# Ledger of designs, part 22: VH-VL binders against q17rb8r558to768

Target 1, 211 residues: q17rb8r558to768
Amino acid sequence: TAELSHLTKNVPIFVCTMAYPTVPCPLHVFEPRYRLMIRRSIQTGTKQFGMCVSDTQNSFADYGCMLQIRNVHFLPDGRSVVDTVGGKRFRVLKRGMKDGYCTADIEYLEDVKVENEDEIKNLRELHDLVYSQACSWFQNLRDRFRSQILQHFGSMPEREENLQAAPNGPAWCWWLLAVLPVDPRYQLSVLSMKSLKERLTKIQHILTYFS
Key: E = the ipSAE of ESMFold2; O = the ipSAE of OpenDDE; V2 = 0.75 times the mean of E and O plus 0.25 times the DockQ between their complexes.

## First folded at step 8 (VH-VL; framework fv_romlusevimab)

Design e3 (at its last look DockQ between E and O 0.76; V2 from the best seeds 0.00; counts 0 for: pae E 2.1 > 2)
Fold by ESMFold2, look of step 8:
Structure e3 (fold): chain C 211 residues (1-211), chain A 119 residues (1-119), chain B 108 residues (1-108)
Amino acid sequence: as target 1 above (211 residues)
Amino acid sequence: QVQLVQSGSELKKPGASVKVSCKASGYTFTSYAMNWVRQAPGQGLEWMGWINTYTGEPTYAQGFTGRFVFSLDTSVSTASLQISSLKAEDTAVYYCARGPYDWGEFDYWGQGTTVTVSS
Amino acid sequence: SYVLTQPPSVSVAPGKTARITCGGNNIGDKSVYWYQQKPGQAPVLVIYYDSDRPSGIPERFSGSNSGNTATLTISGVEAGDEADYYCQVWDYSSDYVVFGGGTKLTVL
């Protein structure tokens, strides 16, 4: 429901890896605190929690992505396999704790849409150029690496006709960031961006580093 | 549907031993942890520890690491508590209670087994 | 070790509201579970995750938890609510389950 998708207070935080909008994030959960977090989320009906990478100074990063729980499989050995997909991005406002896991008060992030017709034209041109560069990079990968990406992440999402329709911009941008072997600092920088132009420019910069 | 049925009351002398059994039914035994909770006469609930019903690994609360042994027979969905070298202070009602894992959340309890230790 | 403190007893008139407290350092950082135990019976879970009710528990039972105090609230108290009530947490740092000392609810 809309109330469940607007959770912003005392949000449970899994401190582990980068997560991105629209991208699946399968998890293997061993620790009792995270098993409790997942069980509580399912039984209360929210079926979501935030994902943030660790930060040595603040426990976890200032930005993250909500994960929507699609399925949980409890294994006999005490492990849980949690099938999730990325949703809304957020900024951390306040940090807390619950049952040994981190929590946060958050505010959700959305892209700021450009309305100037010349800027829209430039944005479309940049998008098409960077998308083509991403496709070329992916098709020129070594077969084993390319196969691993397809197996784990699936195919690159198709380009979208309306670049600004989705609150987080084109899905292929997030897919690409999930598969690129890039430092988490750069990934966090892109996650935090509210400008599609800035995101595309950063992605182009990253692609240049890799060929 | 879910049920935990404990063995009957025991009257014992100091120095004897006792085994309290807890037979589970109506659910997959190895999917929930089994906890033991003591309640001395006129007193509150005291967590004694738990046993992982899949691995068989017990965890004992402080004060219960010596004479108290948790065990399983998964073939008959039964958890057991053995108390050796019984003392008068062991006089209590002993409950089994299931929980999802480590954190409690005891949604089903056995009826309790009264162990009385007197000379 | 983590300690939970409950008042030994609470008295309430029929139809009124009973409030049973469970005190602990930063208990708001923990999930609180509440159990009802009637004389000669095993405990029954009445609240979990601070404020959620298991199936079959009346809406007049509610819970809250913040700061250093969790509270079980029973509105419209009935004679059948006379029981001992226990709070329980899991202390992550020790990996221990901890019970409060219990509160006897008397309906006068």
Scores: ipSAE 0.617, ipTM 0.849, lowest interface PAE 2.1, mean pLDDT 91
Fold by OpenDDE, look of step 8:
Structure e3 (fold): chain C 211 residues (1-211), chain A 119 residues (1-119), chain B 108 residues (1-108)
Amino acid sequence: as target 1 above (211 residues)
Amino acid sequence: QVQLVQSGSELKKPGASVKVSCKASGYTFTSYAMNWVRQAPGQGLEWMGWINTYTGEPTYAQGFTGRFVFSLDTSVSTASLQISSLKAEDTAVYYCARGPYDWGEFDYWGQGTTVTVSS
Amino acid sequence: SYVLTQPPSVSVAPGKTARITCGGNNIGDKSVYWYQQKPGQAPVLVIYYDSDRPSGIPERFSGSNSGNTATLTISGVEAGDEADYYCQVWDYSSDYVVFGGGTKLTVL
């Protein structure tokens, strides 16, 4: 079964929590509608579905992240433990419904590349600064919290030499966003950004608040 | 090979009771729900409900409450349908059908059990 | 209650294409399953999740679902295809399984 990475129509949407690129997102699936969704995603070979946070006005948020299924453990009672990891970010274009779960037509988000040498330099400096701040924040956490984060999310990704190599930018930014105890609306705003500079700036503000 | 084997045909009088069994083999019994479907002579398929083979919890469709009881014997991978206070209108073929817990397809069916209620 | 509507009968000549419809309100938002039942036999799943075929089902069988109508298409109809066909959905509002009334396919 070949994985289809270009799924943009009638994408099944798991409405639950925030998901982020490269960040593991383990799920315990017990609702029949989502069991079906997961099974179908495997059968079709896509092995992907979208994750969106709930929204009071629109059922689910306008932005989300695709989740790639890495492994599924079926339990005897029909429940599933699903090992997933964040993939591409997306914007919702149209909402639908299938067998009680939400679907969406989507467009994928990618960062806009910075071409100016001075801007690249500035971006690097900002990146390094915020990374350092993030490291400091994490190291200053209580041992209990730090251990919990490590157990759930793994270690903070290392800095990348080329900040613009990946369409979603550096992985550590998403890891940090996932572990920071901020409101989902705030996280969503960062997820929707196509500028690494803007994301870094936003993250820096959050770090400052928690310092 | 997945198989559902049902008990044989039954001839009963009104007011009597009948128990139809469905023995599953070739798969993990508790991993799939068991559905019951009724088909009156010359009529279509009617979903009667299902039983959770893992928890034993039955769910009955509208119209199939009271006299209809789903049960399990997990030790022998068997689901059963009991009908009490039989009526002429209960004359039908009764099927057990395997389905996933996600309400997907009924991929395997028993051969059916004919229950005839006649005075 | 959710209702599925099928034509009571469809006739087709051998080698031609038969189309059996299943109507339901916003049925496109539901997964449709199709079963073939020959006289004196149990139903057999021929299409699941609108258009997927189980192993062993010929490619002549196909399914589609959109709007208010699902369709089972049988191309190159053979005498052995003569049977009753039932569509089925799960209605998530009522949490009930619903069958259509069935369609008798006659091969002329």
Scores: ipSAE 0.799, ipTM 0.904, lowest interface PAE 0.6, mean pLDDT 94
ESMFold2 (binder alone), look of step 8: mean pLDDT 93; pTM 0.946

Design e4 (at its last look DockQ between E and O 0.76; V2 from the best seeds 0.00; counts 0 for: pae E 2.7 > 2)
Fold by OpenDDE, look of step 8:
Parts: structure tokens; C-alpha cells; sequence
Structure e4 (fold): chain C 211 residues (1-211), chain A 119 residues (1-119), chain B 108 residues (1-108)
């Protein structure tokens, strides 16, 4: 099972929308190629595939997020409802094809840790500030929109004590990125960042824009 | 246990019609597509097309349009192939084969139905 | 139309290894399935998705697929392995299932 968690070669790629670490990504699969992809993922035991947005130049983006299959409901007509959650981020190294769906050789992305005590302190302050701004933004949303977000994405994750414990940083950042009405290219840029400071800074700019 | 049981052998004259049935059991009929495969004497396997067992929509391969009709009786989990205006070249063994809706492998096959068209 | 090419026949002595090839343009980008058909019987799936074995199929059966050639390998061939073998793919460009011409395996 441990070996399967580090799939890096010929990773099946679902080309659709943005996915993010820890963020649920429910899918309704009706295309045969993706039906097959899902079935194979289950049969092989990996229960994982990559999610990338489409790209006009390269078929799909250079960065994506792995999705972990939590549950699959097969429907009588061959369609599937797939319960997935975001896992590791990745960069595409090589693109391929299999049975009509895209594949990729990938490398996983992890945040670069900050070791300097002063930098850690500054990072914490920035984090707390942006989190507060995010909360404020969310609370000021119209009730209907807020309810829709909650229904689809769940509640905003709480602040974490150790900002560098997870290789992808705090979960709330990804949740926020998922719910913010920004261009996918912008979201992609944030997804590709290996610096929490940079992500927080970019997220803060977005929040300021929507304030 | 998954089983596909086909109707018995048929001897027909040119111009006649034949209907081959394939009864499925051991699984939920509508969760898998039903494919039809023809094999002429001494020849290889030839895919004829498939029918969506949930919607009833048939799709025919090139060369199998017009005289060939796929149909269903879902109440008895049965797929059928009807061939009209039979010709000598229609002499073959006809197989039904279960396949997923993702166009994967045919994991279960009927025993085959021999259709002989002779004057 | 997409075409799969198989050798018409392969002969092998008992206990030896038989290799049946299936050629197709960029077949490595497709999943290849293999069927065994004994005389007077329906085809039986022996390999699916290039290399996976259905339950009940001996480990002697294996498959590989890369480039323009897929291969069914039968190690330790037995008399009971004498049969016709067909490769099969789904051509997603035409939405057709395509079979190879079949290979007759003779056990000498």
C-alpha cells in the first residue's frame, strides 16, 4: 500500500477542473475513457489519479493535484459518482495517452521549510493575518453563496499550530483557493508554489481585491 | 455465477430471418453492455456492435447496419440479435459477450449460436 | 480503420515458452485484451489490460504491451494450451472494438 501511494509514472490524468490538497472533489463520471480510468484505478489498488485543468497549448496544465478515491458508486448505465479528496500536488514531467485519457510522469511538490526563527515568526504573523482576512471575506459573503460553498466544500479548516507539519501547508489555504472566484490560471500559479509565504501573499492580494 | 446462455443452432434459407437470444444471469443486467461478435467458419472474431442494456440504444459496427437489429427484453435479462434477409455469407457462429461501459474487456461470453444459411 | 496484426500460427514444444504478438500502430497507447478459443468453444478472456489475469487463469499466462507490439506469453506450455488466441483493443477514435486475426498455437 505504501508503494502505491507514490505513483509517479504513467499517472492517469483527469482533465477537468482544479483540485487541491485536502479539498473534496466529487466527480460525476460519464465518459467511457474516464469510466475506464476510475475502474482501473480501483482494480490496480492505487485508487488515485491526477487532476489537471485543460490547457490549450499542452492539453492539460503542467501542475495538478492527485485525487484519492474514497468511494465509488456505480450507476446502472455505467456512470459513476466518485468521492475523491485532494492529495499531493505534482508537476508534470512527461505527457502520454492511454485508452483515450491522458497520462503523465510526475514529480510531487512539497513546501520548502523555513528554518530561521525570525522567518518562522513572520510567517506565522502573515498566516494569522491572512486567515483573519479570509474569515472576514467569507462571513461577508451573501448567505446564499456562503451556503453553497459550505454545502460543496464544507467548512473552512481551522488554523494549525504547526504551519509546516504538512508538506502542502495549512489546509485552509487550499480550501480558500478552491472557493475564491478567481481565474484557474491564477489558482494554478498558487498551486505550483512551494513557499507558504508566497502562497499566503498571493492569497492576500486576492482577498484584498474582493474586499 | 455469471452466465450468458444463447439460443440453439439455426438452419435457415436465404431470405429468411433469424433471431438469436442471449440470456444473462448472475449479475445486474443493465450494469454491463452486451456485445455481439460474429465468427464465420474458419475465420476470426468480428465485432458486430453493442447494445446499451440500460437505455436500449444499439450501436452497429460498419458492415452490420440494415439487416442486423439488436434488441432487449430487460424483464428477463435477455439480449437478442435479429438478422433479416439472410445470406449465405451470414453463416457463422454468433456470440454475445458482456463488456463494461468503458469499453474494456469482454469477460463473459455466451456459448455461441450457429446460424447456417443454406438453400 | 485500426488494424491488429497477429501471426497466423505459432508452434511450441511442451514445457517451452510461447509468445504471440499483436501489432498495431501505437498499440502501447491502448489496452490490449487476449482471448483463448479452443475448437468448438467460445472465447475465454485470459489477459486484460495488457497484463492482468482474470481469476482462474494460470500464472503461466502473462502479457505485455509497448510501442507497436503487444505480446501474450505462455510459459510452460501444456497440451491444453493449444488454441486460437485473439488480441483485442478498443479504438477510441472510431469507437470500434477491433480484434486481431488470431493466432493458432500448436503444441508439438
Amino acid sequence: as target 1 above (211 residues)
Amino acid sequence: QVQLVQSGSELKKPGASVKVSCKASGYTFTYYAMNWVRQAPGQGLEWMGWINTYTGEPTYAQGFTGRFVFSLDTSVSTASLQISSLKAEDTAVYYCARGPYDWGEFDYWGQGTTVTVSS
Amino acid sequence: SYVLTQPPSVSVAPGKTARITCGGNNIGDKSVHWYQQKPGQAPVLVIYYDSDRPSGIPERFSGSNSGNTATLTISGVEAGDEADYYCQVWDYSSDYVVFGGGTKLTVL
Scores: ipSAE 0.853, ipTM 0.925, lowest interface PAE 0.6, mean pLDDT 95
Fold by ESMFold2, look of step 8:
Structure e4 (fold): chain C 211 residues (1-211), chain A 119 residues (1-119), chain B 108 residues (1-108)
Amino acid sequence: as target 1 above (211 residues)
Amino acid sequence: QVQLVQSGSELKKPGASVKVSCKASGYTFTYYAMNWVRQAPGQGLEWMGWINTYTGEPTYAQGFTGRFVFSLDTSVSTASLQISSLKAEDTAVYYCARGPYDWGEFDYWGQGTTVTVSS
Amino acid sequence: SYVLTQPPSVSVAPGKTARITCGGNNIGDKSVHWYQQKPGQAPVLVIYYDSDRPSGIPERFSGSNSGNTATLTISGVEAGDEADYYCQVWDYSSDYVVFGGGTKLTVL
C-alpha cells in the first residue's frame, strides 16, 4: 500500500549531498540503481526518498533529509532529471541495502517547542538579531555572488511571524545553511538539532566568521 | 495500451539466416529498452541481451556475441533480431520484452516467434 | 555468476495455497519479479519488486522476499493457474538478467 511505503522502514537513501527542509534539490541521475530507486518511488506513489552525505565509517551519515519529488523527466539515454524539495529531517536507526542502493530505518526529527513566555521572548529577540545579520551578510555580498545564489536557490525566505509553527523551524535558516560554504560535518550537526535556539546560535557563529 | 507484435514463425535449414521483428505500439518507443529472450523446446527462459532504442547500442549476454545481431527501425517502432549461420540448436521460441533502462522488470512481452532449424 | 534455484514442480489441490520458491544468495537484497507462462503462450508479469501486483492480477497472487528465499504465493488455486512460473533478478555486477529455471504448477 502507499501508506506502507511512507513508513520509517527500509527507506531508500540517495547517498550524494546535503539536503535541507524546504530547500530545492535538483538532481541529475545517471546510475541505474538511483534511476531505479526514483522510478519505483513514482510507481508506488510514495514520491519520496532520503538524501544523506557519504560517511567513510558507515557508508552514509547518521542524519539526512527526505526529498519530495515534484517532477521527473526520464531521458532515453538512461539519465533522469529530478526536481525535488526537502521535507522532514531524520536520524538513521538501521542501515540496509536493496537493488544496489542504500536503505535505512529512520526516526523523524522535529523541533522541541519552547512554551515559557520569557523563553519565547528571548527566542524572538535572538531570531530577529540573527535574521538581521543574515540579511546584512547577503546584502553585502558582491553582486555576482548574490546573483548566483538568487539564480540557484531563489531569494531568502521572508521571516515568519510564528517561529515555532513549522516542525523544522523557520525556512530562512535552512536556505541560509544551503548557501553558506561550511564544512559538511558542521552542516550535519545543525541538521540534527531539535532546538531552534541552538540552531540560531550556530548560524550566528557562522555569520560572524564570514563577516 | 502497450503492445509488442512479433513476426511469424520460420522454418529454416542449417546455414540460413532469419530475422525476427518486434513492432511496438502504445508508448514512446525510445523511452524503454528492448530485450530478447530465448526459450528452447522444453527449456526455461534465457536472456540474450538488449538494445538501447534511443542510441541503437546493443548489449549481448554471454554466448550471444557472435551470430546474433540486434537492430532497430525507430521510424516504425520496430526492434529486430537477426540470426546468421543457423544451427539446429537455434531452434527455439524468441521473445521480445520491454524493460526500463534500469534494473527493472519486463512488463510487456511479444507473443513469441518460433524458429525451427532442421534438415 | 548469479544463480536462481526453483523447484522443478509443485502440486496443489484446487482451492488450496501454492508456494513457489526462488533461492539465491542474498536474494532479499534484490528485487524479484515473477512471470507466469501457460503452454504455448508468452510469459506474463504477475509480481514485481517482490510483492507488487500489476493491474489485472488477482489479489490471491502475492510475493515475499527475505534472506536467501523469495516466494510466490497463490491462494485459492484454480485450474487456470496451471503454468510454469519463473523468478527473475538482475545481477548488478554483470548488468545481466538472471531467470530461475522455472516451476511447473500442477493443480490436482
Scores: ipSAE 0.444, ipTM 0.761, lowest interface PAE 2.7, mean pLDDT 90
ESMFold2 (binder alone), look of step 8: mean pLDDT 95; pTM 0.962

Design e5 (at its last look DockQ between E and O 0.84; V2 from the best seeds 0.00; counts 0 for: pae E 3.9 > 2)
Fold by OpenDDE, look of step 8:
Structure e5 (fold): chain C 211 residues (1-211), chain A 119 residues (1-119), chain B 108 residues (1-108)
Amino acid sequence: as target 1 above (211 residues)
Amino acid sequence: QVQLVQSGSELKKPGASVKVSCKASGYTFTSYAMNWVRQAPGQGLEWMGWINTYTGEPTYAQGFTGRFVFSLDTSVSTASLQISSLKAEDTAVYYCARGPYDWGEFDYWGQGTTVTVSS
Amino acid sequence: SYVLTQPPSVSVAPGKTARITCGGNNIGDKSVHWYQQKPGQAPVLVIYYDSDRPSGIPERFSGSNSGNTATLTISGVEAGDEADYYCQVWDYESDYVVFGGGTKLTVL
């Protein structure tokens, strides 16, 4: 099982929307090619595939997020409801094709750790500030929108004490990125960043725009 | 145990019609597509098309339109192939084969039905 | 239309290894399935998705697929392996299932 988590070659790619680490991504699969992809992922035991947004130039974006299959409901008509959650981020190295769906050779992305104590302190301050801003933004949303977000994405994750414990940083950042009504290009830029500081700065900028 | 049982051999004259049945058991009938494959004497396998066992929608391969009709009786988990205006060239073994809706492998096959068209 | 090409016949001595090829344009981008058909019998799935074996199929059956050629390999060939073998793909462009012409394996 652990060995399968390091799939980097010929990774099946679901080309659809943005996915993010730790963020649930429910899918309704009805195309035969993707039905096959899902079935194969289960049969091989990987239970994973990549999610990338479409790109006009390259078919799909250079960056994406792995999705872990938690559960699959096969419907009598061949459709599937797939319960997935975001895992590791990746960069596409090579593109391929299998049975009509895209594949990719990938490398996983991880945040670069900050070692300097002053920088860590500054990072914490920035993190706390942006988190507060995010909370404020969410609370100021209309009840209708807030309810929709909660229903689809769940509640905003809590702050973490150790900001660098996870290779993808704090989960709330990804949740926020998923719920913010921004252009996929913006979201993609944030997804590709290996610096938590840069992500927070970008997110803060977006929040300011929507405030 | 998954089984596909087809109807018996048929001897027909040119211009007649024949209906081959394929009864499925051991699984949820509507969860898999039913494919039809033809094999003329001494020849290879030819895919004729498939029928969606849930919706009843048939899809025919090129060359198998017009005289060929796929149908279902879901109440008895049975798929059928009807061939009208039979020709000598229709002489073959006809197979039903179970396949997923994702166009994967045909994992179970009927035993085949020989249709002979002779004057 | 997409075409799969198989040699019409392959001969092998008992205990040796038989290799049956299936050629197709960029067939490596497709999943290849293999069927065994003995005289007077229905086809039986022996390999699916290039290299996976169904339950009940001996380990001496294996498959590979890359580039323009898929291969069914039968090691330690037995007399009972004498049969016709068909490769099959789904062509996602035409949305058709395509079979190869079949290969007759003769065990000498």
Scores: ipSAE 0.814, ipTM 0.912, lowest interface PAE 0.6, mean pLDDT 94
Fold by ESMFold2, look of step 8:
Structure e5 (fold): chain C 211 residues (1-211), chain A 119 residues (1-119), chain B 108 residues (1-108)
Amino acid sequence: as target 1 above (211 residues)
Amino acid sequence: QVQLVQSGSELKKPGASVKVSCKASGYTFTSYAMNWVRQAPGQGLEWMGWINTYTGEPTYAQGFTGRFVFSLDTSVSTASLQISSLKAEDTAVYYCARGPYDWGEFDYWGQGTTVTVSS
Amino acid sequence: SYVLTQPPSVSVAPGKTARITCGGNNIGDKSVHWYQQKPGQAPVLVIYYDSDRPSGIPERFSGSNSGNTATLTISGVEAGDEADYYCQVWDYESDYVVFGGGTKLTVL
């Protein structure tokens, strides 16, 4: 799907919730503008659109995540359930409008790789510590809450041997951010980060608060 | 092959009523909205409104509330337009046109039904 | 209360290019659909979503939309292209369909 990675101009934007790389984002779509937006995405073959949270100043946030459409189920009343999964993160460069929905020119974000041997070692140690804290937090949740998370988001992704292989960093980090009950502004700041160390540090602080 | 076949032309007197039918075939009737469009002699196209073919809920454009009623018989894939208390100004060709439930295009049209109101 | 304006007529010589305009406030923020209507016939969709062409419509038909003007372009005009042409949008503020007044294309 290399042609889809070039989508950066007049990207359709669904203004609703926070989406994260690799994380499922099921949507219930009833507004005519978003029904049109999704139908056009399928019709044109891109099968994706950007997701951004609302912003009181700019209508929608400066950062978001592409959602890849996996399946659309139409309900009898003309509404639809759209099965999506998060893809690449992006920064908004320019805002527009089409048919009542927002559009954006965007640039994609990737983590900056750390190459210093001592920094890689320290990053690995931080990662393993925070991963252990995340596992402990999840296992110590009441059964009802753990079951709700598993039902909605699936199981926590396995840790990865190469922390820097994926352009957005380890998938478990995004899964955890999706399930944690944190302030939207904090979530947005983490989405924008290009440093895995900074992201892990922020996650650690969140987990310490809840532990 | 999608088709919309409308009922035949009508000659009516002022004060009468007329019912224009639009029978759909070649697709799932309840998956698309049905729009009604009027064209008076020598005039352009005028959208009258649409009906949700699944719920039966109509939406009427401004100026078409009152004497104009959209209805359905989904068992025979038919949408209908009833015009009551006919006036000479109702003389026009009436089209049904299929569209999506969003802000999309009208991709298939009926052949039109001419309603002539004259004493 | 959204209004679309079209010229009432356009004349073009055979083989030349016809351009039919559709004016509207910020029409570039809307998707424009175009219909061809020959005498005594129902309209036929020829362009949708500004520039997409339905199957069976010759590639001589194209569309564009930006700013306050959408344009239907017919290159290599043939006698069979004589018709009335209507632009149409949805006005998402009112949730109403709006048609332009129509343009009569004559091939002379």
Scores: ipSAE 0.388, ipTM 0.780, lowest interface PAE 3.9, mean pLDDT 90
ESMFold2 (binder alone), look of step 8: mean pLDDT 95; pTM 0.962

Design e6 (at its last look DockQ between E and O 0.77; V2 from the best seeds 0.00; counts 0 for: pae E 5.0 > 2)
Fold by OpenDDE, look of step 8:
Formats: C-alpha cells, structure tokens, sequence
Structure e6 (fold): chain C 211 residues (1-211), chain A 119 residues (1-119), chain B 108 residues (1-108)
C-alpha cells in the first residue's frame, strides 16, 4: 500500500475552515461521514483529503488545500483526533458526493517562477519588507493573542534564502495568512494566487490595514 | 481473533418474550457499533437498527420500534436483543453484526439465532 | 426510503464469470458493500467500499460502482461460490442501512 501523493480525482473534501500549505490543521472528527472519509483515506493509503471553506453558492469554495494526515487518534466512541498539515493547494474542477461528504476533481496549484534577475531582486526586497511588517505586527499584538497564536500555530517560520524553492513559496506567508483575522474571502484570494509577488502585495495591504 | 457468539435457538409461543445475546471478543467492544439484522425464512436481510456500545443508545429502524429493545452489558462485552409480545411473523434468524461508527461495512457477524414463534 | 434492487437469481457455469448487479438511485454516490451467505450460515463480507476485498477473500471477487449500478464480479466461479449475495449501503439521508433483496447464484 504505497502512499499516493498526486490524488486528483474524487478527492474527499472536508468542508470546514481554511487550510494552508505547511500549516498544521488539527481536526476533531465526530460526524459519521467524515469518520468514514478519514478511515477510507487511511485504508487507501492516500492519507490525504482536501480542505475547503464552505460556500453558500457552491457548497464549498473553488480553492482549497490538501491536508496530509500525520497521525490519527481513534477514541473509544468512534470519534477521532486527526493531526494534519497543509500540503498542496488546489482548484476545484468538478464537484461530487460520496457517502454524504463532498468530493472533487482537482488540479494542483504551483507558483509561477520568476526568471528575470531584476524581478527576482525586486521580489526579494518586497518579501523582506513584508516579512518585517509581519514581524512588527505580531510583536505588537497583545500578549494574550500572541500566546494563543503561538500555542495553536507555532512560531512564525523564518525567512528562506530561496524564495522560489517551494512550489507554494515561503512558509511564513501561509502562517501569517492563517493567523490574520481577515475575512475568508481575502484568505481565499491569496490562496488562489500563483504569484508570490501578488500574495506578498495582498498580505502587505492586509497588514497595513491592521497597523 | 474477532468473534461474535450468539445465544442458542429459541422456541416461543405467541405473546411470550425472548432475549437474544451476542457476546463479542477479540476487540474493544465499545469501539464498534453493534447492528441487528433479521432474516425471515426464505427472505433477505433486514436491518433492525443499531446500538452505540459506548453510549448505550439504541436506534431502531422503521418497523422495529416498540417491541424490540437493544441493550448492553459492557462488563461482559455483550449486546442483547429483546423481543416482547412475540408474533408468528417474528419467526426469523437474528444476527448481530459489528460495524464502525462511520456506517461502513459489517465486517463480523454472529452465527445467528433462530427464533421460532409457534402456537 | 432508499431501495436497492438485485436480480433474484443468476446462473453461471463453473470457470465462467458471474456478475451480480445492485441498482439504486445514484448508488455511485454511495459506498456499496457485498455479503455472501451460504445456506445455514451467517453472511460474510466479500467486498467493501465498492471494490476492496477483506483479508481471506479470493482475488476472483471484485466490485465496481458507478451511476445507478454496482456490480459484484466473480471470475472463475467455483462450486463453493454458490450462495446468496447481498449488496448494502448506508443512506445518509435517512440514516438507515439498506440491503438489497439478495441474488441467488447457482453454479451449473
């Protein structure tokens, strides 16, 4: 039973909150349909399912993030605590149903690489600027909120030397997006972006709003 | 090894009561729901309902309310089905079947208990 | 109520392939499980989640599910395969477990 890393058809979708690449997403699963979903994902060896926020028009959003199951704790009453972490971003191509939970055919999203040296330089400068702003924002939070964030999400990831090494860009951007108290629509817009520059620009605007 | 062992066959008169037991072994009893399935002579399988073995809460399918009672004795990992005011149409084989709490497959079944109701 | 429809009987010669169907409205959106029941015995799970086999079940047993029909396929049928076969689903709308009417497989 080899793990499947590139599931794109009939992907089980957990409709709940936003998930992001590299960001831990612990779940307490108590609904039978999702219990089944989790068990099935383990049995098939994929150990993955998609996470999408709810949408009033389409049941769930057009974009989401795969969650990788790291560990599952089954409780005596059939409930489970699932340790997951964000993986690849995806766009929904087709929606379906299975045993009461949503499924989707998906395509994975990856950042478009910047090749021009001048653009890379500018991107680095923007990145460093926004990172500094993010740090300042976080440090200026009330102790209670800062502690809660740290407890739930962990520390803000450090800057990366190669901004384009990962297909989803720097991890700190996703961490920040996860902790920012913004409307899911904004978070979703950022999640769907394939340009690090665009994401950084959007994040910067959000930070400016909260400054 | 997972096993479900049911009580022996029963011959009853109309109006009497019967209690069928299902003893589970080889697994954590409360980690799986216990389902009850009826099969009349020459007929198919009928789902009667289930009992949450952890909470002790029974749920009955339509047509199996009133005279049918699911119960537990968790100390001995035993689920029971009691049928009161027996009727001729209650003549059947009754199965207990283990199922997950996610409504998946019934992976283990008892050997069945034949209940015959005859005047 | 959700209904599963099976043919009452299917006949097959030894060594041939038997196909038992289970019809239901949008059954493809449900996981179908199959049980084998020999005379005087309890049902045995032979296929679960449309196509998965429990340990101990021969590879001759396979399953598929799409649209409005699920199918249990038994290749290289043996005399010992003669039994009643039941499909089963969980209907999340009613929260009921539903069995098909059963199919008697006769090995000629």
Amino acid sequence: as target 1 above (211 residues)
Amino acid sequence: QVQLVQSGSELKKPGASVKVSCKASGYTFTSYAMNWVRQAPGQGLEWMGWINTYKGEPTYAQGFTGRFVFSLDTSVSTASLQISSLKAEDTAVYYCARGPYDWGEFDYWGQGTTVTVSS
Amino acid sequence: SYVLTQPPSVSVAPGKTARITCGGNNIGDKSVHWYQQKPGQAPVLVIYYDSDRPSGIPERFSGSNSGNTATLTISGVEAGDEADYYCQVWDYSSDYVVFGGGTKLTVL
Scores: ipSAE 0.804, ipTM 0.910, lowest interface PAE 0.6, mean pLDDT 94
Fold by ESMFold2, look of step 8:
Structure e6 (fold): chain C 211 residues (1-211), chain A 119 residues (1-119), chain B 108 residues (1-108)
Amino acid sequence: as target 1 above (211 residues)
Amino acid sequence: QVQLVQSGSELKKPGASVKVSCKASGYTFTSYAMNWVRQAPGQGLEWMGWINTYKGEPTYAQGFTGRFVFSLDTSVSTASLQISSLKAEDTAVYYCARGPYDWGEFDYWGQGTTVTVSS
Amino acid sequence: SYVLTQPPSVSVAPGKTARITCGGNNIGDKSVHWYQQKPGQAPVLVIYYDSDRPSGIPERFSGSNSGNTATLTISGVEAGDEADYYCQVWDYSSDYVVFGGGTKLTVL
């Protein structure tokens, strides 16, 4: 039911890689603790868990992304093949443990909507400039790199008519962050942003560096 | 649906051997591990170990690495426990129990096989 | 190495609530499973993952687990609930199964 999809307490955390809203995150799972974690999510009907990168000070980062399980194949040899997609972003409030895997109490993040007419106009202008820059970057890649991205991540998502409609902002922003070869700290800083303007500004800086 | 049917009770002399079988039905045999649990008269449950039914690899608990051998015949969905050089202290009920490979619960148990070792 | 401690017996009057404890260091960080065993019979799973009930187990059976103690609770105890009850965990440090010593529930 819908209540089971809104976890905030003792949320299971997979400590592995960066995940982003709307972006597929395929997983090959061999550790018994994570195989158990995923099986339990299916049994309880929640079908989701949090993904965080590791952190030297706190075992895992203060921000992450929920992964929604689309399908899973448990193998008798101990492997699991898990097809997930990113959902809501979150901030870690409290850390815990269960059955050898990490857990967290979390707070979901979503973008702060801008309603001022001048600010909306400026945001649209910035969005269109950065989107155009992203398209140019992608089309100017060498054929082998562009083909690899298309094969593994698919095409860049289309522009969205209402750029503030989705709680996490435009999907193409997250797709771009997933394919760009940026440092994990920078990735975390963008993941944590609630301002679409700040996110677009950081993406623009990244694109300028790689152009 | 799921059933684990064990072989009949055995009366043995010290030094003999015994083989307890556990035939599974109603599920894909190689999708679950098979555990062995011992219960001596008037005593509690004691985990002896398990066998990976896909790879055929046993894991033995402490104290069961020697005279106790887990084996499989996957063509007839059967797990077996062989005990060699039987001692009087091996007198017990032996259970097979199905479990997942990921440290889960034992949801189905065989009826138990009583092995009695008497002089 | 990991040890689960259960009281050897618990007596409860019919209709009252029985509580069977299972003690272990940081057992709240583990999933606890409970089995009922009647004389001459195989164990039957009655609670798994601390508090889940298998199909066919009445709601009178419940479980909890926090800190150093897991508890199986049987409300409205009936004569048919007389049995031995075992708790069980996986000890992830040794990768072994651990059973508690068992608790005989007597309904008087």
Scores: ipSAE 0.228, ipTM 0.725, lowest interface PAE 5.0, mean pLDDT 90
ESMFold2 (binder alone), look of step 8: mean pLDDT 95; pTM 0.958

